VHH binders against h2kzm9r124to488. Designs and how they scored, part 35

Target 1, 365 residues: h2kzm9r124to488
Amino acid sequence: RFTIDTSRAKSNQYVVSLCSKKIGIIEYPDGRSDKQPCDVYWHNVVLSDMNKIVTSPQSRVNKFPGMTELAKKISLTHSISSMQKLFPDEYAFYPNSWFLPAHLADFHAFYRKAQALGKTEMWFIVKPDEGAQGTGIYLINSPNQIRNVDQRQLVQEYVADPLLMNDKLKFDFRVYGVIKSINPLSIYVAREGMARFCTEKYEKPDSSNFKNLYAHLTNYSLNKANEAYVHSNTLQDQTRGSKRLLSTVFHQLESRGVKTKRLWHDIKLILVKTTLAMLPEIMLHYEHHFYDSTGPQCFQIMGFDVMIREDGTPILLEVNAAPSLTADHIVPHPGRTLLEGGQRVRSIVDEVIKIPLVRDTLLLV
Short names: E, the ipSAE of ESMFold2; O, the ipSAE of OpenDDE; V2, 0.75 times the mean of E and O plus 0.25 times the DockQ between their complexes.

## First folded at step 6 (VHH)

Design k4 (framework vhh_8ghr_2; at its last look DockQ between E and O 0.01; V2 from the best seeds 0.00; counts 0 for: pae E 19.7 > 2, unsure alone 63.0 < 65, placed apart)
Fold by OpenDDE, look of step 6:
Structure k4 (fold): chain B 365 residues (1-365), chain A 125 residues (1-125)
Amino acid sequence: as target 1 above (365 residues)
Amino acid sequence: EVQLVESGGGLVQPGGSLRLSCAASGFTISDYYSIGWVRRAPGKGEELVARIDSSGGYTSYADSVKGRFTISADISKNTAYLQMNSLRVEDTAVYYCARGEYWDSEEYWEPFDYWGQGTLVTVSS
């Protein structure tokens, strides 16, 4: 029987344990006392001593060294930009981006050129390279509005033409991919994913509404704090929730005449192309981390945030190297803010997505 | 019982330094939790100042304190710290230590479930 070490699974332990049990994997939540290698090691983060813990090359570990850093905004952009230079048409799914402070002049130049062409209503999103999503993010319509030009941060064109449903709420998809191996490259895309909805109706950015992040940012971490956030308790009511199943939203889109098969195909290509862009660095980090030994086989669940434009074209927004694998959420206590804490409750949407994802991942490796 | 106890607050002049401590009990910081410092200034809302995961591998700072404040944790002491340098008058606030879900990604900011009593930091000439 296969064995799994979950001693470092931490926040992922519940779901991983559950899945392990379901598929008959022997779990060692405290590690193996006999010091024998497990078939699989599940870590919530990559630590510097991972190569000391996972010593058998026949073992698998659910993290690639360096992936967390590589998936960060600036690093990801570097990877994709490199590919964009070589294959501009193939990598048009990623918005124009600038790294501050290095590309500040380039950004100004771009803006001036755009202005000269009569594009006076361009908006940009400024993202700190570090920190939680939604924190420190803001919109600008001029380079002069950058709060701190010396800070390491990413500036991207803001996608101002999102595809909207009848509820007029901006949304994106969290699509999950599993990198099974890097040599050869093997990627699997999960069938089920997540749709994240804003909690305020979308309006094109202007001077009056650009600060309303609840309307412009789809991040769950942000919107869940809004009183307007709709938690779903059943699969039935999730169709109107702030968090929905990807399949549900696809069905809704199909009913509106969207060519969902093509859309899905294009989304899968984005995942593949993005991973390809990252691959050289992944390989480099792997070799570096395991320089003194034969490394284990790495695999990793990745999250890809994709927005759909009004014309039906998907755009990559973000890559997550460690997407949350928890199957619950916190509901604020009555009369209290979310920041003050709350009650942990079952998330049916997350369960439907993440349990099969982890299960199938374990079966895959 | 889960408890967080802040200490180290006080009066300091602009440009000065303070080190806040958050002693945790009833749980181990290294196990499934993150620690955050949240401050509340008079007349202002709450601001997450800094957050650290249990491994110390992930840290986040508010823009207002970046480069000046450093969050850390000593697992052996089950204590988190906030080193505050180059303090400004606008840093005056009650600083709360809070426990949250383990922070293992940059994507999600989870709320805090336990809070300390807070410690007052006053920056005044």
Scores: ipSAE 0.007, ipTM 0.270, lowest interface PAE 11.6, mean pLDDT 89
Fold by ESMFold2, look of step 6:
Structure k4 (fold): chain B 365 residues (1-365), chain A 125 residues (1-125)
Amino acid sequence: as target 1 above (365 residues)
Amino acid sequence: EVQLVESGGGLVQPGGSLRLSCAASGFTISDYYSIGWVRRAPGKGEELVARIDSSGGYTSYADSVKGRFTISADISKNTAYLQMNSLRVEDTAVYYCARGEYWDSEEYWEPFDYWGQGTLVTVSS
């Protein structure tokens, strides 16, 4: 019989336990007491002591050592930029980017060249890396507006032409990819994901509004280190940063003439190409972590945040190493606020995304 | 394990009828699932032909087949059916049964997470 250790799954444990039961996998939610390893270990995040917890080479673990750092903006940009140099057309899905402090001069040179060519409407988003001193995401229109220029941070071209729904709201997709193995490389893309909507109507940046464009950013930009939205959701989550199924939004896009089969194909290619760009570092971190022992086979569910331009072109925004797999959230009682009480409610949207994702992942391994 | 097994394909003359079956296992159709039929004609992309949510009885059809095709489900057999009448040469395709999430309008057609192997329908003289 196949066995799974879920003792370190944390808030994700419910979904993993449910899927284990459906498949007939024997679960050890408190770990095993009989000295036998499990076939699968399910961790909520990349654990730095993974090599002490998962000691059998016959076991599988749902995280790659080092992946948290590899998915951060600076490391991700390094990986993609290296491939953009070699294959510029294949990797055009990533916005023009400069990581600071190393690329500050390159950013100034790009800006001056574009000005010399007559481009006057250039907008950039600044994204501090994890651990930045409390600074949030902001927009700039010149390099001299960067705060804390010596801090690790990403400067990216701001995509000012997002595809909008009839309500004029900006949105992005969260698409899930499963790295089943890296030698040989095997990648699965989940057919279902999330669409996350801003609550404010989108306006293009100009001199009169660019400092107030925060409402046009998705909630993933406000809290990219937070993987469990159930505990970070506000009272207005059901009306402001609405989560919808990717499939629902694809259907709406189809009704507006978007070629959604082509769009989905291109999104899947983004996930594959991004993983290929990261692969050398994934392999290197694995070898270093298990240098003096035979390690387990790793697999991992990754979250990819994708924006769609008004011409239908998908753009990669972020990669998330440990996306939330929880399926509930707190809502206020009818006619009340959360301060007057609330209840844990199944999130049907999260459930229909995450149960098949985890189930299919377990079947793959 | 979720599986969908199509059957009932074959050769039929124009104007004829054919009934496709999709036997589902590993899930219950009425548990917030729907069954769709998607066809792939030679040299063409995928077309959502019909979709049914057996728990709510909602159905949706492509314009190209409205009035000629009927999708149905027998919950007790966990099986969906596509009754194809007044068949035309352009209906020739491989027909796939697919599972998706529950919906209540014809604005949905993309979210299928499990697919069958396909069954060939050939309409010719």
Scores: ipSAE 0.000, ipTM 0.098, lowest interface PAE 19.7, mean pLDDT 76
ESMFold2 (binder alone), look of step 6: mean pLDDT 79; pTM 0.806

## First folded at step 8 (VHH; framework vhh_6fv0_2)

Design m1 (at its last look DockQ between E and O 0.61; V2 from the best seeds 0.00; counts 0 for: unsure alone 64.3 < 65)
Fold by OpenDDE, look of step 8:
Structure m1 (fold): chain B 365 residues (1-365), chain A 125 residues (1-125)
Amino acid sequence: as target 1 above (365 residues)
Amino acid sequence: QVQLQESGGGLVQPGGSLRLSCAASGFTFSSYAMYWVRQAPEKGLEWVSWIDSSGGETYYKDSVEGRFTVSRDNAKNTLYLQMNSLKPEDAAQYYCAKVTEDSSGFEVIWPFDYRGQGTQVTVSS
C-alpha cells in the first residue's frame, strides 16, 4: 500500500490525513519507526535537513527546496522581470514592479516619465517582501509617499480597472496549480478554485478612499475582519459570499457575456509562464539541496492570485508557495470583534476546493 | 494511442498564406479542445490558437489575431489553421496539440502531452 509521512505536515496534517484515509494511503503521523522510506512525504515547510529525511529517490515530497523564498514578492518579480526582458508581450500579465531600495531611482524615473506623458493619476501598491496576507500594504500615487525607502519591499503598479460585477466588489481568483515535476517539467491546474471578494464597494483610488483597504485588497485575511464580510454556510449561499467557488463566479461572468473559456485559457497560460520564469531557480535550489540527481521527486501545490481587468485580461498579483489548506473560518463571537476572539466555523467553499485538491494531488503523484 | 499528424507547412513570401491541417486519431476528437502551438528557432514553445470541442469558441494569440483562423471538422477528425498575411516572425515549427483533461480534477497545462511531429512554416522574401 502507498505510504505517507505526515510528521512534518503540521497545519496541513488534518486535510492530508483526511484525504489519505479516503484514498487508502497508510499514514505515519509520527514518521516510520522502522526507518523505511515512505512513498510520499508531506511537509509544511522546507527544512535544511529535508535531504536527510527524504533519502529514497523513489519517494516524493510535496515541497521544492527554495520555493518559499522564490515565491516571495521580490524574488518572483526578479524571475518574471527576467522573462519580461526577453518576452515583453508574453509577460505583460505582470504589472510593472520595482523592488526597494535597489530600484528606487528607477521608480522615480518611471514616475517622472509617466507624468511627462500626462499620466497624472497613477497609483501604486507597496508590499513588504515578507509581509503576508495584506500586512503592511498601502497605496501611493507618488514615490515621495513611500514610508521607508530603505526597507526591502515591492512597489507595483496598482490595477485600477478591475472587472466588477453588479455588486461592485473587487475580486480576484485563487487558482491552484500543481507542479508535479521539474524534470521533466509537468504542471497541472485545478479545475476548481476560489474567488475572493472585497467587503467594500470598489471605487477608483483617490485621496479620500485610498486608505480603505477593504475596497482595494481582496485578501481574505484582511476582509474577514470587516463586519461586512459574508460567510457562506451552504453552496447556495456562496453565490453571494465573500468567498465563492471559481466555477460559480465563472458562471456569473458568463451570464454577463464574458468569454470565460478564453479567460480560463489565459489564466492557464499565466500559470505556465510564471512557472517557467521560476524554473531556473527551482532547479538550482533542487540541485543544491540534494547534491545530485538521486534526490526524490518534488511536487508542490501553488496558489496563483489573478485579477481580471475590465477588458477581460487576467493579471497576476501574487504567487503562494504554501497556500492555506485550512477549510474553516474564524467568525467573531456574537457582539464581539474578531480581535476579541472567534469561533472556528466550517467553510463549505474551502472544503469543496481544498479537500479534492489535496486528494487529487496525492492521486496525481 | 493518441496520434496527431500535422501537414501543410512550407515556404511562403511575406504576405502569403498557408493552410495547416492536423489529422487526429486514437481518441474521441469531438470531445476535446485543440491547440495550435509553434516553436521558432531560439524561442520557446508558444501557443498560437485554441478551439473548443464544438468549434464554437476560438482563441488567438494577439500577434496572429485577424490573420489566422482555426477551425475543425469533427466528422473528419481534422484540425485546421488558415494563416493569412504571414510575417517573418510567424516562421516556426507548428504543432497540433490535444488538451489533456484528467478525470482527477486537474487539467494538464504543461507539457502538451499529445502533439504531432509538426510542420515547418518558413516565411522569407
Scores: ipSAE 0.441, ipTM 0.795, lowest interface PAE 0.6, mean pLDDT 91
Fold by ESMFold2, look of step 8:
Structure m1 (fold): chain B 365 residues (1-365), chain A 125 residues (1-125)
Amino acid sequence: as target 1 above (365 residues)
Amino acid sequence: QVQLQESGGGLVQPGGSLRLSCAASGFTFSSYAMYWVRQAPEKGLEWVSWIDSSGGETYYKDSVEGRFTVSRDNAKNTLYLQMNSLKPEDAAQYYCAKVTEDSSGFEVIWPFDYRGQGTQVTVSS
């Protein structure tokens, strides 16, 4: 019978256990005691000692060695920028980017050339490499506004023309891709995904409002330091969020005349092109990690965060190597904060997305 | 096994027309959506058009919409691309590709399933 080790699935264990039960996979939530390998190992994150945990060449593991580092903004941008040099139109889905401090002069040169060509309203987002959760993200409209120019940080062109729904809320899509294998390369996309909405109406950046937009660029858990000054989120907003199914938002876009089949096709190409850009490093990390033994066959569920421009074209914002596969979230008890205790509540949107995603991934492998 | 054979390319002046064909065998052609894709040194691999299995729905890359028409003849297992008002930027090797689907909650998005040599389109400037 088919077996799965979920002892390192952590927060994702509930969904994986549920799916394993549904399809008849024998689960070992504490690992096996009989010294036999499992057919599948399900890890919550990329583990640096994976080669000591998953040793059998007959086994599959749901993470590629090194993928956490490869999906980080700086590594991702290096991979994509090398392809942008060769195929600039094909990789236009990724914003122009500069790595400070190394590319500070290049950023100044870009800005000066754009100003000489008559561009007067250019906005850029600055993201510290360590702040993947949105900590310290801010907008600038001139290189002179960069804080601590000697620190590692990423500067990217800001997408100031997002497609908005009728209520003028900004949103992005979380699209789930599965790298089934890398030799040969095999990539799948889940038909269902998530749309994540801001709780306040979008305003285009200008000199009077760009500090308030600072709060719109951070996730809910990172806005607490700004609650007194920005007023962009409440504690209640931070716990409930606004999540919708990708399919629901696509239907709404269709009713507004957006060519959603073309949009979906373009999103699929973003996943393929991004994975192709990363592939040489994925292969090298695997070979390095298992250099003295035949290792397991790796697969991985990846999260791709995509924003849509008002003209309907998609832009890649971020790649997540270990997207959450949880189907619930923690809310505070009425009249209390999360620090005073909380309760788990089911998320129907997450269940509709993530249970089939995990189930069908297990069936693929 | 799946076989795709492209033909109909050639040299044409700007503003001219070409009609590409793709002969398909080794699968039930009428059950699958199809792509046209192209590859040029300056642009790399890019999609050009998509057509559903019945031929009732089509989509095009913005730069070719209004100039190119994709069609299919399911009785002859043949996919076509009519290219009008050709521009130098349309010069490329053109391939047809079968859309591959899994019946679960996934779509296969790589590899593109094409097997032919393609057909070269050259536009003089």
Scores: ipSAE 0.495, ipTM 0.749, lowest interface PAE 1.0, mean pLDDT 79
ESMFold2 (binder alone), look of step 8: mean pLDDT 77; pTM 0.774

Design m2 (at its last look DockQ between E and O 0.81; V2 from the best seeds 0.00; counts 0 for: unsure alone 64.8 < 65)
Fold by OpenDDE, look of step 8:
Structure m2 (fold): chain B 365 residues (1-365), chain A 125 residues (1-125)
Amino acid sequence: as target 1 above (365 residues)
Amino acid sequence: QVQLQESGGGLVQPGGSLRLSCAASGFTFSSYAMYWVRQAPEKGLEWVSWIDSSGGETYYKDSVEGRFTVSRDNAKNTLYLQMNSLKPEDAAQYYCAKVTEDSSGFEVIYPWDYRGQGTQVTVSS
C-alpha cells in the first residue's frame, strides 16, 4: 500500500490528506516514527535539508530543488530570454522583459528605438521580483517613471490588447501543469483550470486610468478586496463570477467564434517550451542538491498564467512553482471590510479544480 | 493497442516534395488531434505540425509554414503530411503522434508517447 508523508505539507495538508484518503494512500501527517521511507513526500516548500528527509531513491517528492527561485520573475525571464535569442519566433509568447538594475540601459535603448519608430503609446508593467499577489506592481509608459532603478525588479511590456468578452473585464488563465520527471522530461497538463477576471472594466492604459489596478491586474489577491468582486456559490453562478472554470470560459470563447482547439494547443506549447527553457537549471539544482547520493524522483505541480490577446494568441505572464491549493475564500463579516476579517467559505471553483488536480497528481506519480 | 505506422519517406533533392502517411489503429482516430514530429541526427524530438480531430484546424512550426500541409482522412484512419520545397534542414526521422488521455484528468503534452517507427526523410543534392 502506498504511503505519503505530509509532515511538511503545511497549507497543502488538508487537500492532500483528503485526496490520499479517497484513493487509499496511507498518510503519515507527523512523519514515520519507524524511520522507514514513504513512497511519496509532499512538501509545501523546499528546504535545504530535503535530501536528509527524502533519502530513498525509490521515493517521490512533489518539489524540485531550486524551482521556487527559478520560477521567480527575473529567473524565469532569464531562462526564456536565453531561448528567445536562439529561437525568437518560437518564444514570442513571452513579452519583452528587462530585469533591473542589470538591464536598465537596455530598456532605455529599447524605449528610444521604439519612439524613433513612432511607437508613442507603449506601456510597461513593473513587477518586484519578491513580490507576490500583485503587491508593488505598477504601470509606466517611460523608463523615467521607474520608482527605484536600483531595486531588483522586472520590467515587462504590458499587454494592452487583451481579448475581452461582453462584460469587458480583463481576464487570464491559470493553467496547471505537472512535471512528472526531468530525466526523461515528462509534462502533463490538467484539463481543468481557472480563469481570473478583473473587477473593473478594462480600458487601454492612459494617464487617467493606469493606477486603477482593478482594471489591469487579474490577481485574485488584489481583486478580492474590491466590492465588485463576485463570489460564486454554485457551478451555475460561476459563469459570471470573478473566478470561473477554464472550461466554462473556453465554452464562452467558442460561442464567440474563437478557435479554442488551436488556442489550447498553443497554450500546451507554451507550457512545454517554458519548461524546456527552465530545464537546464532544474537539472543543475537537482544534481547539486542530491550530489552525495542517488536522488529521489521529483515531480511538481506548476501554475502558468496565460493571457489571450485580442487576435486570439496566448501570451505567458507568469509561472508559479507553488500554486495555491486552498479551496476556500474569506467573506467579510456583515458591516465590515475584508481587511477587518471574515469567515471562510467554500470556493466551488477552487474545489472543482484543485481537489481533482491533487488527486490525479498522486495517481499519476 | 495503439498502433501508428508512418510511410512515404525517402531521398529527395532540395526543393523536392514528399508525402508522408500515417496509418492509425487501436483507438478512435477521429476523436484525437494528431501531430507530426521529427528527429534529426544529434537533435531532439521537435514538433512539426498539428491537426485537430476533425481536420478543420491546422497549425505548423514556423520553419515549415507555407511549405508543409497536414491533413487527415478519418474514414481511413490515416494522417498525411505533404512536404513541399524541402530543405536540407528538414532531413529527419518523421513520426506521427497522438496525445495521450489518461483517466487521471491529465493530458500528456511531452513527450509524445504514441508514435510509430517513423519514416526517414533525406534531403541531399
Scores: ipSAE 0.527, ipTM 0.828, lowest interface PAE 0.6, mean pLDDT 91
Fold by ESMFold2, look of step 8:
Structure m2 (fold): chain B 365 residues (1-365), chain A 125 residues (1-125)
Amino acid sequence: as target 1 above (365 residues)
Amino acid sequence: QVQLQESGGGLVQPGGSLRLSCAASGFTFSSYAMYWVRQAPEKGLEWVSWIDSSGGETYYKDSVEGRFTVSRDNAKNTLYLQMNSLKPEDAAQYYCAKVTEDSSGFEVIYPWDYRGQGTQVTVSS
């Protein structure tokens, strides 16, 4: 009999339990008392004590050691930028990035080369080394505008040409990838995903709105990070919601003449290339974590956030190592704040995406 | 049982041309999109082109676009790759692959599902 330990699934446990029941998996929601290993361990995050919990080489666990750190913006950018130096055209799907002060000369050279080619409307975002929400982040259009150039900081190209629908809202796709194994490497993509829309119309950067763009960057990032800002009660209302099915937006793009089969292939290639860029570090963390024994077979659901340029090409924005797998959320009771308590309501968009995602992942393993 | 058989490889000078074929059997060929992929000893497996089930849409790896043309004949269950202006970096074992889908909500995106022996393309410099 196939068994699963969901004692560390936390908020994701509901969906995992539902899927386990549907496919006949024996669940241990409080852990197993007989000291026998389960076939699968489902954790909500990457746990630092994974090697104490999952000790059988025949077991599978839904997280790779160290993946939380590897998927963070700084580490991800290091991995991809290394590949961009070797294969710039193959890795053009990620904004060019420079770690200051070490790459200051490279950044100046990039800017001068682009100017020589006639590019006059270039914008860059400057980010502090530590991730403070919005603190210290600013836009520049010339290397001379960098503050504290000797301090560690990240400079990235600002993607100022997003494809917009008739509602003029900026959006991205949340695409779910599954790393089934790393030896050998095996990667799957879920056919359904999420499109997340900002609540305000997009404004392109120019000299007159330079300082106001900070508000747009912060608002977009907050909407993406906070699943509670998006809500849909029916699939019929999906075309106007902040959170929509990827398939719905793809149909809308098709009706506007976008070659969505090419777009989907390009997105799949982004998932593959990103995973390949991260793979050396994934393997090193696994070997370090399980250095004195044969470890379990790790797999992991990853969230890939992709935006589309006006010309139809996809751009990788970020990777989430532990995307939420919840199918409901808490909203305030009528006339009260969330701090005063709330009630659980269904998110049908999340159900359509996440229940098949978890079910089919369990069937893969 | 899916069977794919590649042919048409060989030795050619830089700038030369080759036409690869892939004979398919064991599945409804006209219902599936197809890939061409290639493998060189020190580069690993690399996708080259994609064609939809009807042959109406195609796309290519940037480095081969304009030089390679993928096509299919659904009546003959055959996939083709016309390779023009060949370069030394195009030398590889070439495989065709069926787009792998099943009743699940997933697509396999790595490794690509190639089953044939492949056909060798060598570009002598």
Scores: ipSAE 0.505, ipTM 0.767, lowest interface PAE 0.8, mean pLDDT 81
ESMFold2 (binder alone), look of step 8: mean pLDDT 78; pTM 0.786

